# Designs tried in a protein design chat: VHH binders against q9zpq3. Part 4

Target 1, 317 residues: q9zpq3
Amino acid sequence: MVTLIVATTADPASINPAAALLAMPGWTAGPILPPDIKSFSNKQTRVIQHDRSIVKEDDLDLRWEEATGEVVDEVIFLSRHTAVSNRPALTVHPIGVLHLKDGESPPQGGKPGWAALPSTRIGPWFRLLKKMAEAHGLVPEFEITLEATHHGPITNKPTMFLEIGSTEEYWKRQDAAQVMALLMWEGLGLGGSEEVGKWKSETGKRKVLLGIGGGHYAPRHMDIALKDDIWVGHLLSGYSLPMEDPTQTKTTPGENYIGGNWRQSIKAAFEATKASFPGGEILAHLDHKSFKGWQKKAITEFLAEESINVGKPNDFT

## First folded at step 15 (VHH)

Design n2
Fold by ESMFold2, look of step 17:
Structure n2 (fold): chain B 317 residues (1-317), chain A 123 residues (1-123)
Amino acid sequence: as target 1 above (317 residues)
Amino acid sequence: EVQLVESGGGLVQPGGSLRLSCAASGFTFDNYEMSWVRQAPGKGLEWVAVIYSGGSETDYVDSVKGRFTISRDNAKKSLYLQMNSLRAEDTAVYYCARMTEDWDYGYYGMDVRGQGTLVTVSS
């Protein structure tokens, strides 16, 4: 089974970390993907460098398997991060397009109402990245953060994005690229030490964070993700939880239904998280300040109906 | 300050054509995916088309495929939408948008800032 690392040649925040990783020992030529995409192999790791937009590369895991006969275990995408603030950042996040309903077209890839299997490495690698960035003098210049679940492409195996942001001068930063390469080198155990962030049946009932609410950079969930031994699944921002305000919704008399796609979003994210963490103790953590009273009531009741456990910060050990 | 200025809208008969333009300033245009987004009377925003920063890759909402073509001129910092075979349901204010990953802003990261340009398709 192999780990597939994907880089885009036109994106310096993608190709530079990949090149820095490939400069480390142990790489050999790998299989060629049609039409002529070269790859590189080191132990169970495969690196692809191609010229297409990452969000348009649907099912790359399955296409790798078809072309090579190797089963893909996980996919890691290297990408730029863009933000209105233009603040420098190194980020880690799961993917999905949870706010759209069937039949709607997703402009940033993926498919409507879908959450990818989250990489089990998101939490552990976020913490490792923070330590590495500090040790290499990138903090406080670069903010080290998670991002809430968003965009595609479509994948079928556990997936995460590693990103450098948020403007061209920072996308090109070689010291940031080197830290991302070191993260992958150490995290995948390529230098011979134990890999970081692989979920095993022997890990027991460790706590897995399912983030509910907050903004794109998940500030309230970040406090939990920084704790030792906490695993991270999906992080649903407000934009993934469309809820129709009952005071402005025309409904039949006596109806108390809260409309919007928020139930399906929570359910999809929970199921994908559960699938990535067999035997894990999944705890939904609510960013309470991001919700009005009617929203909190609806979400809490839904979580109870679905037997999804709620965790307060002290419930994460 | 990011500025996006749309133009080229007007009144056109069904089956007609229009070409929309968007002049961009205040950011490095070449580095961003760009989109057209529209708002029909009494409705919310609808994404129409995207063109990617690093290449000629494009995507469209199903209702406009084969009729609309998005393009860009990085030297002029301009985005275009060629609209052919126009229909009554294409009547809307059209906005251009810079794409970002911070989905807290705009329409799921589509940064709609301009006044838009009105397209009216009527006999």
Scores: ipSAE 0.651, ipTM 0.855, lowest interface PAE 1.6, mean pLDDT 90
Fold by ESMFold2 at other seeds, look of step 17:
Structure n2 (fold): chain B 317 residues (1-317), chain A 123 residues (1-123)
Amino acid sequence: as target 1 above (317 residues)
Amino acid sequence: EVQLVESGGGLVQPGGSLRLSCAASGFTFDNYEMSWVRQAPGKGLEWVAVIYSGGSETDYVDSVKGRFTISRDNAKKSLYLQMNSLRAEDTAVYYCARMTEDWDYGYYGMDVRGQGTLVTVSS
């Protein structure tokens, strides 16, 4: 099985970390993936480089398998991060487009109501990245953070994005690119060390974070993700939980129905997280400050209906 | 300060055409994907089209494919929407938006901040 690392040539926050990784020992030329996508091989890792927007490149894992016969185990995308704040950041996140209903067009890739299988490496690599960024003098200039689940492309295997943000000056930073390359080098065990963040099939009481609520950078969930031995699945920001205000809807009086796509979002994210972490103990952590009373009640009742356990910070030990 | 100023709206008969413009300032226009977003009367925001920073890749909501064309002029820091074969259901206030991945802002990261420009398709 192989790990597919995807870089885009027009994005310095993507191609520069890939180039830094490829400068390390052990790379050989790999096959050309249609249409004309270059690849490189090192052990179980394949780096591909292409020139189109990554959110529009659906099913790269399946297309790799079709072209090469090699089964893809996971996909890692290298990308720039953009933000209104323009603050420098190094980020890790799962992908999905949970707020859209069937028939809606996804402006940033993916498909309506879908959550990708989250990479099991999200939590462990977030912690490793933070340690490496500190050791290489990138903190406090760069914020090291998770991002909530968002955008595409469509993938069929465990997936994460690694990003450098948040403006052109920082996308081009070679020291940040080098830290991302070291993260991948160490995390994938390419230098001979043990890899980081692989989920092993043995049974265990390992806690897996499913984040519910909060903002895009999930600060309340990050405190949990910083704990040793905590795995991270999907992180559903408020934008992934569309809930219709019952005082402004025309729903049937007395039913307490809360419209919006939030139920489907939670269920899709939970099922994708569960699929990536067989035997794991998934705990939903609510950023309760981000919810009005009626929202919190509805979410809590739905989690109980679905037998999704709620975790307080101390439950993640 | 990021500013986006929309213009070019008006009253148009069904089947007619309009060209919307958006003047951008306060950021490096060339580095960002740009979108048009619209709000029909009594409705929420709807994404219409996106153009990527290089200007060669675009995408559209299904209802406008083949009728609308998004374009950009990076030298003029301007975004355009050519709207042909207009229909009554295209009636809306149209906004341009800078695309970001920080989906806390705007409409799922589409940074809508101008007054918009009204397009009315009737009679």
Scores: ipSAE 0.635, ipTM 0.842, lowest interface PAE 1.6, mean pLDDT 90
Fold by ESMFold2, look of step 16:
Formats: sequence, structure tokens, C-alpha cells
Structure n2 (fold): chain B 317 residues (1-317), chain A 123 residues (1-123)
Amino acid sequence: as target 1 above (317 residues)
Amino acid sequence: EVQLVESGGGLVQPGGSLRLSCAASGFTFDNYEMSWVRQAPGKGLEWVAVIYSGGSETDYVDSVKGRFTISRDNAKKSLYLQMNSLRAEDTAVYYCARMTEDWDYGYYGMDVRGQGTLVTVSS
């Protein structure tokens, strides 16, 4: 079973961390996937390099399996981060396109109403990345943060994105690329140490954060994700939870509902998180500041209806 | 300062064609995916088409596939939308948008900054 690391030559924030990783010991050339995707192998890790948009190359895990016969355990994408603020960042996040309904086409890849299986490494590698970035003098210049679940491509195995942002100057930063390479080197145990972030349902902490609400950088969920041994699943920002204001809808007495696809978003994210963490205790953490009273009431009632446990910050210790 | 200036809208008969233009400034145009987004009267924003930074990959909302073509000229920092076989339901204000991953801004990361250009398809 292998870990597939995906880079694109179209993006310095993608190809430069891959190149830094490949400069470390133990790599050998692997097969070339159609049409001309180079690959490299080190132990159970495979790096592939294509030349297209990273969010549009679907099913690379299945395509690897078809071409090689090797089963893919997980996929890690190396990408750039872009932001209106232009602030430098190193980020980790799960993927999915939860705000769109069936029949709608997503402009940033994926498929409507879908959440990928989240990588179990998101929480542990976020914490490791923060430590490495601090040790290598990248903080406070770079923010080290999670991102809420967003975009594609379509994957079938546990997935995460590792990103460098947020402008060309920072996408090209070699010191940031080297920290991302060290994260992968140590996190995958390529140097001989124990790898970081594989899920085990044996003894030990098994609490898994499902973030509900907040902004793109998940500030209220971030404090929980920084706690020792907390696992991180999907993180649903407000944009993944479209809720229609009931005062804008004419209702008949005795017939009230909160429209929008927020229920489907929560359920898809919960089911994907559950699938990635067998036997895990999934706790939904609500960013209460993000919600008006009617929204919080609706979400809390839906979570109870679906038997999704709510966790307060102290429940994650 | 990021600036996006749309032009090329107007009144056209069903079945007709229009070409929209967007002049971009204040950022490195080549580095960003770009989209067209539209707003029909009384409706919310709807994504129409995206073109990726290399210019070779595009995608479209299903209702315009085969009729609309998005393109870009990175040297001129310009984005275009060729609209053929126009229908009444294409009537909208069309906006050019720079795409970013910070989806708190704009329309799911589609940063709509210009005043748009009105396209009216009416017999």
C-alpha cells in the first residue's frame, strides 16, 4: 500500500517542495503514468509530477492503481495558497465541495455535495508543521494554519492538501519548500523514524474534531486542533453551510423550516470523517460566534437528530 | 489595488452573439485562475466559466457549455467571454472575477470587484 504525493510543474508552491523532498536520500525513478506523468519511489511513498491544474486531475489514486497494481492508502497534494489578503501562510486542509447541490458544476474541481475522505494526518501534521516552521524561523512571517474544507480534485482515498501562500514571492520561497519537505520526510518516516498521523483505534486518544462554522482559516477550531493527540476531520466554514434566513421566507403557521443545503453539508462531512476514523469519537465543535440564534438552534437540533455528538473545548482533552 | 473592468455588454436578439472583455490591473494576472460570474435580475450570483492560469484548462456551467468560450491573453492582462447562441435566460450582469482560495471573500473565492457589464437578450 502506498502514499501518493502529487505535485504539478505548473506551480512553484507544488513542484518546489516536491523537488526538495526528492533531493533527500533514497529516491529511485518509478513508472511513467499516461500521458507523461513522471514518478519517483522511496519505501512506501510515491511522488508524481504532472503539468496541469492540481484541482482538475481527478482520480489520480485509482489511475495509479490501474497503471501499477499498487494499492494507494492516501493522497497528499502539494499546492499554492492564494488569498485576497496576500498574507504569507503554510496550510493544511481536507477537500470537498459542500455548498453545491446535485447537478451543479464546481469551478474548482471536485463534485457537488461531496467531501473527500479526510487524511488522518491533518491534525498531527498541522502540529508538526507548526513546530518545524517555528524551528526554522518562518514564524511569525508565515501564519501556520488549517483551512476549511474546500475544492477538488476528486479522490477516492484519504486526502489532504499542503500549501504555501499567498503570493508569487512566497510560493517560490525555498526555505518554506524545505520545511514542507521535512514535514513529509519525518511525517512519513522516510528517514527511519516512526511516521506521524496514522490512525489506530487501539488505546489512546481517539477524539476527532468536526469543525462547524467560522471562517476559512478556522480560528476557533484551530485552538482545539493544537491540543495534543486531537485528530482533525472536516472543517466546515460558513460558506459550506448555506442557510436561508426564515424571515425572508413566507411561512404558514405550524410549518417552519430552515432552507439551504447546510444539512447535507454537515452529513457529508460527518460521514466522510467517520469513514476515515473507524472507531473514533467524532465531536462537532461549533464556532458559536459565526451563527445567529436561529442558525445555532437549527444546527444543534440537526446534530442531535443525526446522533452527532457536540464537543465543547474541554471535551477534546 | 486590484482592478477589474468589464465591457462588451449590450442588447442582443436570441441566437445572437456578444464578446465580453475584462481588463485587469493591480496584480500579477498570469498567476491567477479567472472566472466569469453573472447575476440575473432578482437572482443571486452564478458562476459561468473558469480559465486556469496556464490558459489551457477551462470549465463551464452546464447551461452554457458549447455556446460560451472563455479565453485569456496574459500579455494584455485581459479575460474574454465569447457568448454565442444567446438565450433569454442568459440575461444578466456579467462580472469578471479573480479566483483565490480564501472563500470568505466574494462568491466562494471568486472576487467580484468591477461594476459588471449588462447583457440583455430580448426579442
Scores: ipSAE 0.711, ipTM 0.880, lowest interface PAE 1.5, mean pLDDT 91
Fold by ESMFold2 at other seeds, fold request of step 17:
Structure n2 (fold): chain B 317 residues (1-317), chain A 123 residues (1-123)
Amino acid sequence: as target 1 above (317 residues)
Amino acid sequence: EVQLVESGGGLVQPGGSLRLSCAASGFTFDNYEMSWVRQAPGKGLEWVAVIYSGGSETDYVDSVKGRFTISRDNAKKSLYLQMNSLRAEDTAVYYCARMTEDWDYGYYGMDVRGQGTLVTVSS
């Protein structure tokens, strides 16, 4: 079973971390993917370097299996991060486009109502990245943060994105690329140390964060993710939870339905998180300050209807 | 400050053509994927086309494939949409959009800030 690391030469925040990783010991030529895409192998890790947009590479895990016969265990994408604020950042996040309805076409890949299986490494690698960035003098210049679940491409195996942001100056930063390479080197155990973030059902803390609400950078959920041994699944920002204002919705007596695609988003995120963490205790953590009272009531009732447990911060200990 | 200014809309007969332009300023245009988004009367926003940074890759909503062509000129900080074989259902206000990953800002990860340009397709 192999781990795919995907990079593109079109993006310095993608190719530079990949190049830094490939400069470390143990790499050999790997299988060739059509059309003529070279790969590199080190133990169970495969680095794939192509020249197109990562968002357009749907089903790369299945395509690897078809071309090589090797079973893919997980996919890690290396990419740039863009932001309105231009703030420097190193980020980790799951992918999906959970809130779009059938018939909408997402501009950055994925498909309506879909959430990828989140990588089990998101929480542990976020914590490791923070430690490494501090040790290498990147903090406080770079913010080390999670991002809420967003965009594609479509994948079928556990997936995460590792990103450097947020402008060309920072996308090209070699010290940031080196820290990302070190993260992958140590996180995958390529130097002989124990790998980080593999889901091991029989030992350790088994609580898994499902984030509900908040902004793109998930500030309230990050407080939970920084706790020792907490696993991280999907993180739904407010824009992934479209809810119709009930003052504009006519209802019959004894009935009060809140419209919008927020139920679809929560359900998709929960099921994908559950699938990535067999036997895990999934706890939905609500960013209460991001919701009006009617939204909070509707979400809480829906979570109960779906038998999704709610976790307060101290439940993640 | 980021500015996006659309132009080139107008009234056209079915089967006709229009070319939309968008002038960008206040950011490093070359660093961003850019999109056209439209809003038909009484409807929500619909993504129409995207062109990736560098200009080599594009994508379109199915209803416009083969009829519309998105392009960019990074030197002029400009985005274009060539619309051919126009149909009545293409009637909408068309907006230029900058793509970002900050989902708390803009339509579905799109920074839509311009006034738009109206395209009316009518016999």
Scores: ipSAE 0.018, ipTM 0.488, lowest interface PAE 7.0, mean pLDDT 87

Design n2
Fold by ESMFold2 at other seeds, look of step 15:
Structure n2 (fold): chain B 317 residues (1-317), chain A 123 residues (1-123)
Amino acid sequence: as target 1 above (317 residues)
Amino acid sequence: EVQLVESGGGLVQPGGSLRLSCAASGFTFDNYEMSWVRQAPGKGLEWVAVIYSGGSETDYVDSVKGRFTISRDNAKKSLYLQMNSLRAEDTAVYYCARMTEDWDYGYYGMDVRGQGTLVTVSS
């Protein structure tokens, strides 16, 4: 199983964790990808460093395969996090651009109406990151959180972003960079221990969280993600669920039509989550406070129509 | 303290040109992707163009490709939009926006906060 880790050279929240990881034992120089992308190898892990915007360099997994003949099985991006609040954070999230319809242009990369295959490691690595950040004295200064699904680039294999935020002072923090490097070192088993977060397709209670609603930092879904052995798929905030007011969407007598891209968003996120977790039990967890009554009813009915099971917190064991 | 001040709008005939400017302050301009966003009369916000922090990468909404050019001057903390071959459909208030990843704020992370600058394209 080959893991591609992507860093960008101009972003200290990206290049510094990559450099901290590359300073650990076992790295050798790898091939240069077109046009001039340097790479490094350690066991089944590959690190590349490029100098363009991280959200615009599409298909790096396939481009690796084209250049080397080696199939990439998952992608991890290292990036800065920016926020209006400027609060320090260490974050983990899946990617996708769910709010845009086909034909619309995505200013933050990706493609319209698309959810990447979520990395199976999102939940397990979020929990590991939280423990590591606590052990290294980064809490409470840094908030350790998931983010809802957003932005690109386009990928074709299971993907997640690991981020340090939220200002230049914190992007440059070497202790945060070291914790991210330790997360990758331990999580990928590079030191010889068993890796963390590899999905095993087996029967049983392998619960996978599909988050529906809430804000960007997913506070209600965070309670679920902190439970032992819970896997995390896509997390759809309110911004990924555009729903049109039913007064404006009623055009046919007797039809329960609520317009907007919310059905397609849920379906795309569910199908991508299902593809990453074969045999998994996917449970949609609704952040009820983020919805009006008509929205909750519409979403609940749609989930039933699609045979997508709803999970309350107690259903995640 | 984040401030974005747009200027350069006006009345133009179809086929004409305008150059919009945005003066930024209260944040480290160089660290952020920047966008132009517009609002036509009676319509919602529409993203127009983005320029990434390195200044060499840009994207545009399809309707303005080949006609508009976004640029930035990091030393002057300024963002620009050169608008050529203007059409009636380009009539709007134009805003510059700082981009952040917390999409709870602004227009999908595009932090619109200035008064904007009005561009009117009419015969």
Scores: ipSAE 0.743, ipTM 0.894, lowest interface PAE 1.3, mean pLDDT 91
Fold by ESMFold2, fold request of step 17:
Order: C-alpha cells, then sequence, then structure tokens
Structure n2 (fold): chain B 317 residues (1-317), chain A 123 residues (1-123)
C-alpha cells in the first residue's frame, strides 16, 4: 500500500518541494511509468514527476497500480496556488467539481457533480503546516489556510493538494518549498517518527468537519479546523452550492422547491467524506453569515432529511 | 493591474468564420491557463474553451468541438479563438479570462475583466 506524491515538472511550486523532499535520505529511482513519468521510492512513499497539466491527468492512482502492481492508499498533489489577490499563501485542500450537473463540461478537470475521497490528513497536516511555517519564519508573510473543495483531476483514492501561492516569486520560494518537504517528511514518518493524520477508526477523537458555505478560504471553518484533533473532510464554498433565489424565479406554489444542484453537492461531499472516515462522526458546520435566511432554512432542512448531523462550534469541543 | 482586451467580433453569416483576439497585460501571461467565455443575449455566462499554460493542452465545450480552436502566443501575450462553421446559437459577447484557483472571483475562477467582443451570426 503506497502514498503517491505527484509533482508537475513545469511548476516551481510543485517540483521544488518535490526536489527538497527527494534531497532527504532514503530515495531510490523507481520505474518509469507510461508515457514517460519518472518515479522515486522511499519506504511507503512514491514520488512521480508528471509533465502535463495536473488537473487533466486522471486516475494516476490506478495507473500506478497497473504499471507496478502496488496498490495506492492516497494521493498528494503538489501545486502552485493562483489568486486574484496575489497574496502569499501555503494551502491544503480536497478536490471535487460539485457545481456542475451531469452533461456539463468541467474546464478545471474532474467530472460533474463529483467529490474525491478527501485525504484524512487534511486537518492534521494543515495544523502541522501552520506550526512549521511559524517555526520557520514564514508567518505572517505567508497566510496558512485551507481552501474549499475545487477542481480535478479525477482520483479514486483519498486525495489532497498542497500548494504554494500566489505569484511566481512566491512559487519559487525555496524556504516555502523546504517547509512543504518537511511537512511531507514528518507527516509520512519517513525519518522514523510516527506519521501524522492516519485515520484510526476505533481510537481518539472522531469528529469530522464537513464545511457548508463561506468563501474559498473557508474562514468560519478554519476556526474549527484549528482545534486539536479535529478531522477535516470536504469544504463546500458558496460556489459549490448553486441555489436559485425563489424571489427571482417564477415558481409554482409549494413549500419544497429551491432550485439548483446544491442538494446533490452536499450529498456527494458527505458520502465522499463518510467513505474516507469509516466510523467517524461527521458534523456539518454552516458558515451562517454566508447564507440568506431562505438558504439556511433549505440547507438545514435538507441536512435533517438526509440524517446529516449539524455541528455548532461547541460540538467540535 | 490585470488587463484583457478582446477584439475580432462582428456580423457573420451561418457557416462563416471569425478569429477573436485577446491582448493581455499586467501579469505573467505564460503562467496562467486562459479561457474564452461567452454570454448569449439574455443568458448567463458559458465557458467555451481553455488552453493550459504550456500551450499544448486544450479543451472545449461539446457544442464547439471540431469548429473552434483556442490558441495562444506567449511571446505576444495574446490569446486567440478561431471560430469556424459558425451557427446562430454561437451569437454572444465573447470574453477572454485568466484562470485562477480562488473561485470566489469571476465565473468559477474564470476572471472576466474586458468589455468583450460581440459575435453575431445571422442570415
Amino acid sequence: as target 1 above (317 residues)
Amino acid sequence: EVQLVESGGGLVQPGGSLRLSCAASGFTFDNYEMSWVRQAPGKGLEWVAVIYSGGSETDYVDSVKGRFTISRDNAKKSLYLQMNSLRAEDTAVYYCARMTEDWDYGYYGMDVRGQGTLVTVSS
């Protein structure tokens, strides 16, 4: 069972952290995968160096298994982060394309209405990254944050992205790349320490955050994710929850009609989170300020109908 | 400041062709995926095509596959859309967009900033 780390050779925010990790002890050359993907091996970890657009390169976990016979447990992508604000950031996030209906084209990879299995390491590694970034003098220059669920590629095993943003000068920052490499080194236990973020279904705190609402950087859900021992699943920003305003829609009278595919988005994210955290207590945490009253009512009613528990901040202890 | 300036639109008969251009400035063009997005009269925005930063990978909405070709010239910081076999339903204002990952902006991360260029397909 292996952990697959994916780097994009043309992306300095991707290849530089990978190079920093590969400079640490224990790496050997691995097979060359079709079509021409270099790989490296260290204990349970495999690094591959991919030269195409990362969001279009689907099924790397299955393709690794086909080429090598090794089953992949999880996939970690290293990538640049881009932002309109250009603010420096180190980020962690799950992937999915929840806003699109069947038949719509996914310009940023993935597939319509789909949420990948979220990595169980998202919460624990986000907290570890924050501590490491602080210890290495990257804060406050870099903001350390989660991102809401977005984009592809298609994966079949638990997945997360680790990113450095948000402009070329920051993508190239070697100190940021070294912190990302240290995160992976310690988080995967490659130096002999205990790994971080492995799900243990029978022990410890078992509460799993499912974020509902808010903006891309999940500000209200960040308050929860910073608590010790909280696990993080999918984080649905408003863009993953298309809801048609009933005051702007000509609708037949009836109590239950709120259009848009927000129901399907919540259901897909919940089921993917559940699959990654067997036996976990999934709590939907609403960013209340991001919703109008009619939206909040519709969402809370739907969560109840689907037996999806709602968590207030105090419920995450 | 990011600037995107579209041009090349006009009136064309069904079956005709047009080539749209987008001049970009205020950012390192080579580092970003770029898209064309269109808005038909009275309708919302629709993604049309994307070209990835390396320039060799592209994708298209199904309705334009085989008819439209997106391309870029990184030296000129320009994005293009060659539109062939035009149909009445292609009538729209066409915008170019820089793609970013903070999807709170624009149309799901497609940062539309220009005035667009109007394409009218009519017999």
Scores: ipSAE 0.737, ipTM 0.889, lowest interface PAE 1.2, mean pLDDT 92
Fold by ESMFold2, fold request of step 17:
Structure n2 (fold): chain B 317 residues (1-317), chain A 123 residues (1-123)
Amino acid sequence: as target 1 above (317 residues)
Amino acid sequence: EVQLVESGGGLVQPGGSLRLSCAASGFTFDNYEMSWVRQAPGKGLEWVAVIYSGGSETDYVDSVKGRFTISRDNAKKSLYLQMNSLRAEDTAVYYCARMTEDWDYGYYGMDVRGQGTLVTVSS
């Protein structure tokens, strides 16, 4: 298994955690990727340092294989988080661009209607990050949270983002960078302990959260993700579920579909989640308060039609 | 105190050119990706172009590729859109937007705050 960690040299919330990780034992210089991307190796882990916009660096997993002959099995991006509220945060999230229709160009990378394979580590590392942040005195100053699925770049292997936010003051925080480095060190088992968050279809709880609805920081799905041994797939906020009011879209007798990309969004997110968790029990968890009655009915009926099981909080215990 | 002030709109004949400006204040301009979005009469917002914080990487909606150029001057805290070969369908109010990752706000993370600048392409 090869894990590719991607750092952006111009981003202190990216390069500082990478530097903190590289300061730990066992790293050796690796090959240079085109055009001039430095790399480092430690056991199964490869760190690369690039200087472009992270959401536009498509196919780094395939580019690694082309340059080195080595197949990548997962990708972890280190990045800053930005927010209108300027909230201090440490975050974990899957990526995808589910709201865009075919043919549209995504300003935040990725491709229209696409959900990346979610990293299996999202749930377990979110819980580990929360424990580490608490132990290192970063709470309550930093909020430790998931984010809903959003943006690119395009990847072909299980992917997640680890972020520090949300202003320059906090992006530069070395104590936050050290906690992110410790998360990666322990989570990948680089110090010799057992790694965290590897999917093993034959062990433990096999329930996988597919979040439906809510806002960007997924508060209702967070309640589920904090439970022991719950795996986390995609988290679809309201912005990933565009739905048109049926009174606005009924122009032809017999037309009975709610317009918008929401069906394609759910299907893409479900299939990507399923692919990352072979044999897992995927449960769609609805943030009911985020939906009007007609939306909730349409989503529930679609989930049934697609044989996607709905999970209430009790079903995740 | 995030403020975005658009200017440079006007009336232009088809095939003409126009240059839009956006003056930014109240945030560290260099740290943010910036976009132009537009709103044609009776339509919703449409993303037009993005420029990343490093200043050299850009992307465009297909309908304007080869005709429009987005640029920025980080020292002047300014964003620009050079519009060439203008067409009637480019008629819109053009807005400057700061990009953030909490997509609950704005137009999928495009934080539109200004009054916009009207571009009218007509004979």
Scores: ipSAE 0.733, ipTM 0.888, lowest interface PAE 1.3, mean pLDDT 91
Fold by ESMFold2 at other seeds, look of step 16:
Structure n2 (fold): chain B 317 residues (1-317), chain A 123 residues (1-123)
Amino acid sequence: as target 1 above (317 residues)
Amino acid sequence: EVQLVESGGGLVQPGGSLRLSCAASGFTFDNYEMSWVRQAPGKGLEWVAVIYSGGSETDYVDSVKGRFTISRDNAKKSLYLQMNSLRAEDTAVYYCARMTEDWDYGYYGMDVRGQGTLVTVSS
């Protein structure tokens, strides 16, 4: 069972953290995967370096197994973060493409209506990253944040992205790359300490955040994720919840049906979260202010129909 | 100060061809995936094609596969869409978009900010 870390050679926000990690003790060369993907091994961790677009490299977990015989347990992607604001950031997020219906083409990779298994490490590593960034003087220059679920590639095992943003100057920052490498080093226990964020059967009574609503940087859900011992699944922003306004779409009389694929989005995210956290108590946390009244009603009724528990901030302890 | 300026639209007969151009400025063009999106009369935005930052990888919406080709010239900071075998259904305003992870902005992270260029396919 291995952890697969994926770096893109043309991306300084990806290759620099990978290089910083590989400079630490214990790495040996691994196989070269088709076409020319170099790999490195340290205990249960494998780093691969490829030169293609990261969102188009589908099924790297299965491809690793086919090439080596080793079963992948989880995938961690190292990538740049881009933002219209150009604000410096260090980010962590799950992946998926929830807003598209079957048959639509996904320009950002993945597949329509799909949510990857979220890495169980998202919450614990977000908290660890925040502490490390503070200790290394990156705050307040860099914002340390979660991102809502978005984009591909397709994976079949628990997945997360670790990113440095948001412009070339910051993608190249070696101090940020070092902090990301330290996060992976400590989080995976490569130096001999206990690893951080692995879900175990005895952990199964703990609460798992499923975020519903809000913007891309998930500020209301991030406040929950900062609490001790809270695990993080998928985070569905408003853009992952397309809902058709019933007053303008001419629904059937009686106004009981709200169009759009928001139900499928919630269900896919819930099922993927549940699969990553066996026995966990999944609580849907609604960013209440991000919804109009008709949206709140529809979502709340659907959650009840599906027996998905709603959690208010105080329910996360 | 990101600017995207589309050009090359016009009136064309069914079966004809057009080549759209987009001039980019205010950012390091080479570092971003770029897309074309379109808006047909009375409809919402529809993604058409993407070209990834390396320049060799592309994807298209199914309705244009085999007819449209997206390309880029990083030296000229320019994005192109070659449109062949045009159909009436291709009539739309076409926009150039820079791809970012801020999906709160633009069209699911496709930062549509130019004036667009109108393509009309009519006999």
Scores: ipSAE 0.735, ipTM 0.890, lowest interface PAE 1.4, mean pLDDT 92

